# Ledger of designs, part 442: VH-VL binders against o27280

Target 1, 266 residues: o27280
Amino acid sequence: MDSMNVPEVLEIKRIVEESESVKTFIFSWDFRREVRPGQFVMVWDFRDEKPMSVSLIDPVRSEIGISIRRVGEFTDRVHGLSEGDLLGIRGPYGRGFELMGRDILLVGGGIGMAPLAALADEATARGMRVDALVAARTADELLFLDRLEAAGVNISTCTDDGSCGFKGFAHERLLTLEENHDMAAVCGPEPMMFQVMRILDERDVPAQLSLERYMKCAVGICGQCCLDDTGFRVCAEGPVFWSQELSRVREFGRYRRDPAGRRVPW
Below, E stands for the ipSAE of ESMFold2; O stands for the ipSAE of OpenDDE; V2 stands for 0.75 times the mean of E and O plus 0.25 times the DockQ between their complexes.

## First folded at step 20 (VH-VL)

Design ce17 (framework fv_cemiplimab; at its last look DockQ between E and O 0.94; V2 from the best seeds 0.88)
Fold by ESMFold2, look of step 20:
Structure ce17 (fold): chain C 266 residues (1-266), chain A 118 residues (1-118), chain B 107 residues (1-107)
Amino acid sequence: as target 1 above (266 residues)
Amino acid sequence: EVQLLESGGVLVQPGGSLRLSCAASGFTFSDYGMTWVRQAPGKGLEWVSMITGSGEWIYFADSVKGRFTISRDNSKNTLYLQMNSLKGEDTAVYYCTRGDYSYPFDYWGQGTLVTVSS
Amino acid sequence: DIQMTQSPSSLSASVGDSITITCRASRKIGHYLNWYQQKPGKAPNLLIYEASTLQSGVPSRFSGSGSGTDFTLTIRTLQPEDFATYYCQQSLSTPYTFGPGTVVDFR
């Protein structure tokens, strides 16, 4: 089926427990529907539907992985599923990351490492040098470290509580890292991304940042994912934006809108 | 007219605790992050702590981490600074200011004096 | 932490003078620098943000320039209300460090 708007019901092939709060759900996938790092899918549990990042893209085994953090009622229900259970998947949607140059910096916070892990696999497969700054609240919440190391990624960590690596926020650690990357890819909490983007701007490093907004249609029709003043649709022109595009977006780093259109500060 | 009014500064003994308040008016309080900046008598300005509009993202200077907490009540348009384990070096005028990582500190209160002395 | 220094620490000037105050950061901070004015016994007041952008209501006799590590605040045609202490502050990253201040006194 060529329609990206109709969920395909897929069986959960395998579940990987990435942390106490994050599971990766593996599905068989027909790669006639191409998937790029930074694109997202809509996951349907037959009651509700939420956007989720693709964290594993494996054409050789014909599998994709979708990493989901338990944060509310929908994700609690999905985390309660077992291998063999069904989920609806539609997509992929959105603009993924674009790789350029030979040296890339990844900056990921929490579940934001999911799309960056997929990007790291592609970048290393192309022969790029990949540095990753992996951030979380605690050591137990640092995601994909073994996978990144096995891929040859140079990892720096930071944790809010100092339990692993640098004690502090990602932007604070970034100040102490080398400045000679051709590009950066950033995904995580939007306040983190804003502060990281400021440092990358100072360094003249082109950056791509992956935003999260409320979505319904995911194909650019309903307007629920629009960004103030620009009209950018996160599901169509994003979720990955270049930093120069975001510099024109007043709401970035400052607020978002809920389903009712109400301004919600970060 | 944007107004920020601090209160709660008093004389406190070392090791003591104190809560400062900042009443905000003239703007949509929840849309803005807020910051505390202090100034010891005869000295320069020192950034202390910052909180985003939602209250979810909180930052501290190293000199106060673990001793101070920052909070806000958006229903009361009020910013708070809870100061514990006070030391002599915490003696300062404490200013409430509007701003966070995404905005410069554009409006300031009059300040409230905290004196930590035995 | 990003250390900020200012020069001079104080200066004496007359109404009508043009003065400059410099600010230096211990590392590159791009254009992420703000300037504040503080009169004795009063709260600080934002003058300039992002190195050169005047805050609303600030007279055009104030100007800021610089990028990287070196920044300048210029006051042309000094007025009586400009005698104050001036602080720079980096806005690149937490902790948001202020310079030590420059006192501008009447000669």
Scores: ipSAE 0.790, ipTM 0.906, lowest interface PAE 1.2, mean pLDDT 91
Fold by OpenDDE, look of step 20:
Structure ce17 (fold): chain C 266 residues (1-266), chain A 118 residues (1-118), chain B 107 residues (1-107)
Amino acid sequence: as target 1 above (266 residues)
Amino acid sequence: EVQLLESGGVLVQPGGSLRLSCAASGFTFSDYGMTWVRQAPGKGLEWVSMITGSGEWIYFADSVKGRFTISRDNSKNTLYLQMNSLKGEDTAVYYCTRGDYSYPFDYWGQGTLVTVSS
Amino acid sequence: DIQMTQSPSSLSASVGDSITITCRASRKIGHYLNWYQQKPGKAPNLLIYEASTLQSGVPSRFSGSGSGTDFTLTIRTLQPEDFATYYCQQSLSTPYTFGPGTVVDFR
């Protein structure tokens, strides 16, 4: 366990351009170190460190993939890297998704599809039927469609501008889908997840949702990712939560804490 | 005490434009999403638009999509509704209300009347 | 879109009466329903949220019940100030929709 907390310097084996703003970095991985969909790793570029979800788990090739959206200085630097360059990776951390039943629904928005793509691979490998609702602002921001299709996932798309699939938001599209599922996994912007969760609740579908919060230590010590009133640490008790757990979290879908600990509304 | 005060409602011609304002006080404005609801004379309530606290997430009714814009200035505790290409069916009292997808509409302004007529 | 209906459209009652208003959704909406009261020339006021939770400051004579598609608002011991129009509203999904309203007037 001690070795897990020390970043391992790994070479970028491949880079997949998923969209204009998203790249997947592939690394060789020793699978003696278990990794589950929904868990995250800390990525270190020798200047700064950020939590990133694992988007690919390939035991056959002994590889993992980390999908990163370009959103700031750190990600700008990482996006400037090439194959053969080095990054520090420590982890994995956090609670991942649990699979149950035979039919699973995935609802993802934007980069939120990263952990869900990994979950889709595992679910399909287990012989589960997987439906995925993939949401984005525009068609060019839809992620992992080819990969999901190749895995046998039944895909439904929605875009804010209607450039692909249903014109509207994920929760609106979900409302039009009447199929029952044994469980659901959700990841994306919290306004999306909050509204999707209500629909799933109404349908009595067990749901797991992955939260994105500012994380510093990733080991449940610093408290930077602690959720108000509950004491839940996103890096330790999460980032995947059951809907019943999130129903107790006052700030879910309403606000988050910035690196300075200030409240930031959604 | 929570207070919401709408303004800007006037008579306009079809095809015209109008901007409504809602001044909020008595609470941390940025902590809450805000919603516009309208009511045509002698009719029921119709949800129009919603905006989250940060202003990043916006929702519209189909009847106003492409014509109306919702925005907010948290530094001024003010909510706005820009209405373009106005139609007769847009004639209504427009209410500003505190609430969004996560909160019921617990506080309402007095409303402002928008009349679209030739 | 989720369509909301109410019954009756209007009813007459006397002070002291107990009345019940019903609201129906075109599809299941769980407990995501709110009730509002509106008096002539005034803005609506929230009475009940999430089907049965009484809003702070609202008299206990108001109560809400129901789940799925059928909901009820009950006013016990009707007071003079309770004569108004009542609206239900689903909060499950956008676009949020209101019922057509129920007018409660004096008998």
Scores: ipSAE 0.931, ipTM 0.963, lowest interface PAE 0.5, mean pLDDT 96
ESMFold2 (binder alone), look of step 20: mean pLDDT 93; pTM 0.949

Design ce18 (framework fv_cemiplimab; at its last look DockQ between E and O 0.91; V2 from the best seeds 0.87)
Fold by ESMFold2, look of step 20:
Structure ce18 (fold): chain C 266 residues (1-266), chain A 118 residues (1-118), chain B 107 residues (1-107)
Amino acid sequence: as target 1 above (266 residues)
Amino acid sequence: EVQLLESGGVLVQPGGSLRLSCAASGFTFSDYGMTWVRQAPGKGLEWVSMISGSGEWIYFADSVKGRFTISRDNSKNTLYLQMNSLKGEDTAVYYCTRGDYSYPFDYWGQGTLVTVSS
Amino acid sequence: DIQMTQSPSSLSASVGDSITITCRASRKIGHYLYWYQQKPGKAPNLLIYEASTLQSGVPSRFSGSGSGTDFTLTIRTLQPEDFATYYCQQSLSTPYTFGPGTVVDFR
């Protein structure tokens, strides 16, 4: 659809403060434009445009939510907005998560929990058993715990500093959890996802992982979101990839490219 | 030619502190994660700590958590290990090696001896 | 923590022999295992990564096999420079752990 490539200007209907550094911006949404967990939108503040994951998909209330962590000048400006202010939204774009089986593991790090919260809502609505490992650097950055509990999700937490739950990294906590799931969905810092993927591979758990790369067009034309040594474009063939697809991606977990095309290590 | 050279190993008293350095050459230092591995005299290898290429991702063995810190200066091609609250069990040859969670430890320095004794 | 064991602790062999060293993990680690050689007074050298892939520059007389919990390093036609200590290391997850080593001595 041509109209999806032009931002629609939408009013911020409601703002939810998820943490000190994360806000969810809620918009009325026409669900003729279907949205699936794991897809993203491009958010335009009339100065700059950035990809953001959808964290709430509510067709009954005709609402979507977009969770944004304050990390720089664009997100600082967006965090300074109020209900009633305007943002441009293009999309959705990309391949979302695919649910299978009856027992799903979610592994989320920081803001990566946002698309997984949307997936958890869909999974529980289908009657799946949902286990979530929610990871952050510190307790204040653990996201969506109350929402996940209300949905009936079985939550394990870990924090790098040990301020809440298991002290350590997500992959280290995962070694101590049950091994028997029909699938896993993983989203967070790429070093976390790499190490989690190794454990899931060893357990023979089919896994889908959501990658983040620099994007401009979001429709697969400009090449800015391409993964080295493959034909994969994160905005088109991803952002959600099967672990089998990522096993062929040398850069996964090791480096990314900045807007100038330079290698940047994790 | 990839080269790693550790320095700073000396005799220190229990409870003391020491900083080890590892000078790297022959490769783009910032592209690689780095690891410290130690070996007590006559004993096997023990993984100590690991740091990603950017310096943002840092890991420690339980035996050293809270006492050791790892850092790197990518402008000087140098890896560091700050060791505090030293104990006799920390006596070892300390090796720096190139590698992290995503690739094996393929190049090693010759090591620097740390002796903790009163 | 993933515990690693090795067998034997030591062995004696002659130049020209073929030997096998085993390594066992306390849980399944897939193929995420490395092998190292260490000669007296020297730093370790990487021999094999991913259980069976030979590091560049390592002689083809070295080979690795196994998956899951049980792994072997085989050295065919031992040379004088192969008398050393050999370590396995799991690479599945932090904290990384080495086996206790296997000393290969001259007979």
Scores: ipSAE 0.778, ipTM 0.901, lowest interface PAE 1.3, mean pLDDT 91
Fold by OpenDDE, look of step 20:
Order: C-alpha cells, then sequence, then structure tokens
Structure ce18 (fold): chain C 266 residues (1-266), chain A 118 residues (1-118), chain B 107 residues (1-107)
C-alpha cells in the first residue's frame, strides 16, 4: 500500500492526439495494481503534480492511458513531452464507477469523457449495452468517438454550436431521448452534471457522477478537496459519487474552491 | 435585504438595439446565477436568458438566440441584457430575477418596460 | 420544449373559500415545479418550490402537491390579498417554461 503513494517513474510509451487540446499518454502498467474506471492518478512532471483520470485500461496490452487537456502551465509542459520521455505516476486513487444492470447510459462533456471512455470499455467487455451521449462546445472537441464506436457503443452527440449532432446542451439532448437505462454514469462540467442529474432523477435512473475538483494529497489528509457541509473528500469518498450523495452537497453545481481555498462560482 | 433594480427600458424602433441593466444588492452577487424573464402586455411570463455566477455558462430561449446577449459584472453587482435586432414581439416588461438551474427565482426586480414600435 | 398548461384560466371566489389550481406538464418533470403569485403591476413572487415546499415568508394556507405531469396549488381560506394571477413553472430543463397563468378574482 505504501508503494502506491510513491510515484513510479514511467516512460511514455505512446501519445495519442485526441483533439487539438487533448492528448492521451500511454504507459506500461503492472495490473497486479488494480485500477478501475473513475479512479485517478497523480501525474508528476518532477516540478508539479496534478490529478488525472484514467481514460484507458488495457489488461491485454498491459497499458493504461491518461488523457490530459491543455489548460495551464503544468499541462503545457506535459503536452510538450514526447514518446520515450518520463513522468511520475502514483495511484490509482479514489472511488471508481460501479457497473450494474445490462443497459448503461454515459453522459460526458469535454474531457469528462476520459473516465467514461474507460468505463465504456469495461461495460462492453462485460456484454452490457452502452449508450453514450457525448457533448462538447464544438465538433472538434468531441472526444473518443472512434474508440467508442469501435467498442460497439451507441453514440449520440451534441454540440453547443450545432457543428455535430444535436445543437444544444447535454441535458437538453438527454430530454429528447426516451429510453431508460439501468444506470447512468456522468462526467463533465458541474453545471452540465447538475442538470443531467435532475433528468436522471426524474426518470428514476440510478446515477453516478464524477467530480473534478482541486486535489492535492489524493489520500484524504490535506482536506483541500473537502466538500462543504458533508465532509466528503473528493479524493477519498470520490471522485465518483452517487446522485443521492451529491444531493446532500450544497456546493455541487454552484461553486468550487480554488487552490487557495477561495470560493469560485461556476 | 435583497434588492434588484432594472433599468434601460425605453421605446425603440424595430431593428434597433437596447441594453438593460439590473443592479443587485443585499446578497453576494457572484454566488447566484441570474435570469431575465419578460412579460408582454397582458400576457404570461417567458423565460429569456440565464447566466451562471461566473458568467461562463449562458442559456437563451430560442426566440432570442443570436439577437440577445447576457453578461454580468460581479465587481459592480450588475446584470446586463444586450438586445439587438429588436422586434415588435420583444415588447415586454423585462424582469431581473435571482435564480438559475439550481435555484428558484426567489427575488425579482420591479421590471423595466421595453417597447418596440415604429 | 416542455409545454405547461393550467386550469382553470380564471376563477371567481370569495374570502374564506378554498380553491385549487391545476398545472400540467407535457411530459414528466418529477417534482421540479415552482409556483408564483403575481399581482397587477407587480413582479411575481415565489410561493412554492420543488412542487410542495413552501417558500419562506409565504402563509401556510398555500400548499402544493403533485408529481410527474399533474400538479396542484391549493389556497385555503382565501384572504383579500390572495386575489392575483398564479403561474406554474417547470425547472427540469431549459428552456424553462411557465404555465399560461390562472387569474383568481372576486366573486
Amino acid sequence: as target 1 above (266 residues)
Amino acid sequence: EVQLLESGGVLVQPGGSLRLSCAASGFTFSDYGMTWVRQAPGKGLEWVSMISGSGEWIYFADSVKGRFTISRDNSKNTLYLQMNSLKGEDTAVYYCTRGDYSYPFDYWGQGTLVTVSS
Amino acid sequence: DIQMTQSPSSLSASVGDSITITCRASRKIGHYLYWYQQKPGKAPNLLIYEASTLQSGVPSRFSGSGSGTDFTLTIRTLQPEDFATYYCQQSLSTPYTFGPGTVVDFR
């Protein structure tokens, strides 16, 4: 257990260009260390460390993939790396998704599709029917479409500008879909997730939602990712939460805290 | 005490432009999404637009998409509605209200009348 | 879009009466429904949220019930200040839509 908290220096085996702003970094992985969709790892570039969701779990090739969106200094550095370069990886951490039933709905927005892509692979491997609603601002920001299609996932797309699929937001598109599922997994911006959660609640579809909050220690000690009122630590009790749990979280979909602990509205 | 005060409503010609303002006080402005709702004379209520606390998340009714823009200045506790290419059917009292996808519209301004007529 | 309807469009009542207003959604909206009261020349006031929760400061003679597609607002023992127009609003999904309103006037 202690060994998982020490970053393992791994070589970037491959880099997949997912979009203009998103790359997937592939690493060899010893699967004696179990990893589940929805869990995250801490990525260390020997200067800084950031939590990243696992987007690919391939036991056959003994590989994992970490999808990273270019959004700041750390990710800028990482995006500048090449195959053969080194990164430190520790983990995995957090609670992952739980699969149940036969029919599952995935609703993802932007980089939120990363953990859902991994979940889709597991679900399809188990023989589940998987529907995925993939949302993005524009067509070129839609992630993992080819991969999902190849896995046999039924894909529905929506874009803010209507450049691909339904013109509008994920919750709006979801409302137009009449089919019910045994469970749903949701990941993306919290305003999206909040509104999607309401629709799923109305339909009595059990839902799991993955939060993307600032995390520092990843081991539930520092409290930087603690959610108000509940005491939930995103890195320990999450990042995947059931809708019933999030319904108790006052700040969900309303505000978050920055690295300094200040409240920032959505 | 929570207060919302709309301003900017005037008579404009079709095709014209107008910007409405809503001054908020009595609460932490940035903690809440804000919404515009309008009411044509003698008619019911119509949701127009919504903006999140940070201003990053914006929603519009189809009837105003492409013509209206919503914005906010949290440093000034002010909500704005920029209305372009105005039509006769845009004639209404425009209300500023506190609330968004996560909160009901619990506080409303007195409204400001926009009249679009040749 | 979710369409909202109300019945009746108008009703006349006396002080002390109990009245019921109905709101219907074109599709199931769970408990995501709000009720508002509007008096002539005034802004709407929130009465009930989440179909049945009374807004702070609203008299207990107001109550809301229902789920799915059918909702009701009940006003017990009507007071003079209760004569107004009442609107329901779904909060399930954008675009948010209001019912056409129900006018409650004096008999």
Scores: ipSAE 0.933, ipTM 0.964, lowest interface PAE 0.5, mean pLDDT 96
ESMFold2 (binder alone), look of step 20: mean pLDDT 92; pTM 0.939

Design ce19 (framework fv_cemiplimab; at its last look DockQ between E and O 0.91; V2 from the best seeds 0.86)
Fold by OpenDDE, look of step 20:
Structure ce19 (fold): chain C 266 residues (1-266), chain A 118 residues (1-118), chain B 107 residues (1-107)
Amino acid sequence: as target 1 above (266 residues)
Amino acid sequence: EVQLLESGGVLVQPGGSLRLSCAASGFTFSDYGMTWVRQAPGKGLEWVSMISGSGEWIYFADSVKGRFTISRDNSKNTLYLQMNSLKGEDTAVYYCTRGDYSYPFDYWGQGTLVTVSS
Amino acid sequence: DIQMTQSPSSLSASVGDSITITCRASRKIGYYLNWYQQKPGKAPNLLIYEASTLQSGVPSRFSGSGSGTDFTLTIRTLQPEDFATYYCQQSLSTPYTFGPGTVVDFR
């Protein structure tokens, strides 16, 4: 366990350009160290460190993939890297998704599809029927469609501008889908997840949702990712939560804490 | 005490434009999403638009999409509704209300009347 | 879109009466339903949210029940100030829709 907390310097084997703003970095991985969809790793570029979800788990090739959206200085630097360059990776951390039943619904928005793509691979490998609702602002921001299709996932798309699939938001599209599932996994912007969660709750579909909050230590010590009034640490008790757990979290879908600990509205 | 005060409602011609304002006080404005609801004379309530606390998340009714824009200035505790290409069916009292996808509409302004007529 | 209906469209009652208003959704909406009261020339006021939770400051004579598609607002011991129009509103999904309203007037 001690070795898990020390970044391992790994070479970038491949880089997959998923979209204009998203790249997937592929690394060799020793699968003696277990990793589950929904867990995250800390990525270290020798200057800064950020939590990133694992988007690919390939035991056959002994590889993992980390999908990173370009959103700031750290990610700008990482996006400037090439195959053969080095990054520090420590982890994995957090609670991942739990699969149950035969039919699973995935609802993802933007980069939120990263952990769900990994979950889709595992679910399909287990012989589960997987439906995925993939949401984005525009068609060019829809992620992992080819990969999901190749895995046998039934895909439904929605875009804010209607450039692909249903014109509207994920919760609106979900409402038009009447099929029942044994469980659901959700990841994306919290306003999306909040509204999706209500629909799933109404349908009595057990749901797991992955939160994307600011994390610093990843080991439940610093408390910067602690959710108000619950004591839940996103890095330790999460980032995957059951809907019943999140229903107790007052701030879910309403606000978050920035690196300085200030409340920031969604 | 929570207070919402709408303003800007006037008579306009079809095809015209108008901007409504809602001044909020008595609470931390940025902590809440805000919503516009309208009511045509002698008719029921119609949801129009919603904006999150940060302003990043915006929703519209189909009847106003492409014509109306919603915005907010949290430094001024003010909500706005820009209405373009106005139609006769847009004639209504427009209410500013505190609430969004996560909160019921628990506080309402007095409303401002918008009349679209030639 | 989720369509909301109400019954009756209007009713007449006397002070002291108990009245019931029904709201129906075109599809299941769980408990995501709110009730509002509106008096002539005034803005609506929230009475009940999430089908049965009484808003702070609202008299206990108001109560809400129901889930799925059928909901009920009950006013016990009707008071003079309760004569108004009542609206239900689903909060499950955008676009949020209101019922057509129920007018409660004096008998």
Scores: ipSAE 0.920, ipTM 0.957, lowest interface PAE 0.5, mean pLDDT 96
Fold by ESMFold2, look of step 20:
Structure ce19 (fold): chain C 266 residues (1-266), chain A 118 residues (1-118), chain B 107 residues (1-107)
Amino acid sequence: as target 1 above (266 residues)
Amino acid sequence: EVQLLESGGVLVQPGGSLRLSCAASGFTFSDYGMTWVRQAPGKGLEWVSMISGSGEWIYFADSVKGRFTISRDNSKNTLYLQMNSLKGEDTAVYYCTRGDYSYPFDYWGQGTLVTVSS
Amino acid sequence: DIQMTQSPSSLSASVGDSITITCRASRKIGYYLNWYQQKPGKAPNLLIYEASTLQSGVPSRFSGSGSGTDFTLTIRTLQPEDFATYYCQQSLSTPYTFGPGTVVDFR
């Protein structure tokens, strides 16, 4: 299968346990199908199909990694798989992160660190300075710390309960940092991203933020991932948006819509 | 017509506990985050605590962290503030207001007076 | 915590006057600043958000300006109902601190 829109059935080569609730599934990948940090794939378990962020992009080893948090029936089934088991993968889809300048700040919350870990690898390979603010509710849910450290990333942590690093939220920790950055990349819970974006806007730091919305087709046809006000399709014009683009989106940070179109608060 | 009505303010001994309620009407309660702001007699406004529309994102002022909890029941359109280990400096009129990190505090209740005195 | 100060702490004025109130933040807050009015015995009312945007229903004689650390609330052609206490409040980050207030009294 060579079409981006048709799932390719791939064998799980390795499984990395990132936390009690997050696993990274690694597959062999033909990099004639280029993959950029911030893009996503649709993962098919032969019953259902869900979007997942790419967390590892390794053209030297011809591997990609997909990090999946156990949060429901689909992800429970996928977490029950073993090495050698099969999954369908279609994609990649969406607009990834664009690197600029020499100094980048990553701000990630929970599973949102997955695409940022991939970005960190690319940024360090280009010789950029990478600072990462890694946030979670508890210490056990801080993701990718060893990998980021090994890549030469300067890590700050914060946890809601104070079990590791700064006690508090990412935006509160960000206020206490005085580092200069040429850009920021942000991915995590949307309330975190909203509050972080506000601080980055005040500091005139260009920011790219990765949104998560309900998706069905992933190719921009069905309209399920459209944002109010602008009609931006998260699967096509995103999932990565510049902060300037999101300033036109009143939904951002405030609510999302369920599959039936009902407003759901954060 | 947006309306917010606080209740539960009484005289309480130091070290005591009290729960405040705020009944909301005239808007879709679950669509909005909610905030408690207090005002000691003759003093200015002090932000106390904030809760998102779903109830999942909760913030506190340092002065009350660990002693107060905030919650909401979206099926009853009601915001709560549980106050424990009360001190004299917690004496204030407590206002509920509509707003969070994403909305300004645009509608306020008339407040309920909490007095902490031995 | 972002400290907010206001100047003056009080002033007296006559109906028809134009007055200004200054608010200063202890660090840059961009335009993330709100203004509230509180009349004696009443709850506060939102006047202005994001430094300069008038809340719906607020008379056009109120205006806000500023960014960064220094902000101004201006009331042109003061009316009898404008005698109140005015508070600024930063909305950049938690905790959402208020200024100490400015009392505007009838001369």
Scores: ipSAE 0.776, ipTM 0.901, lowest interface PAE 1.3, mean pLDDT 91
ESMFold2 (binder alone), look of step 20: mean pLDDT 93; pTM 0.949

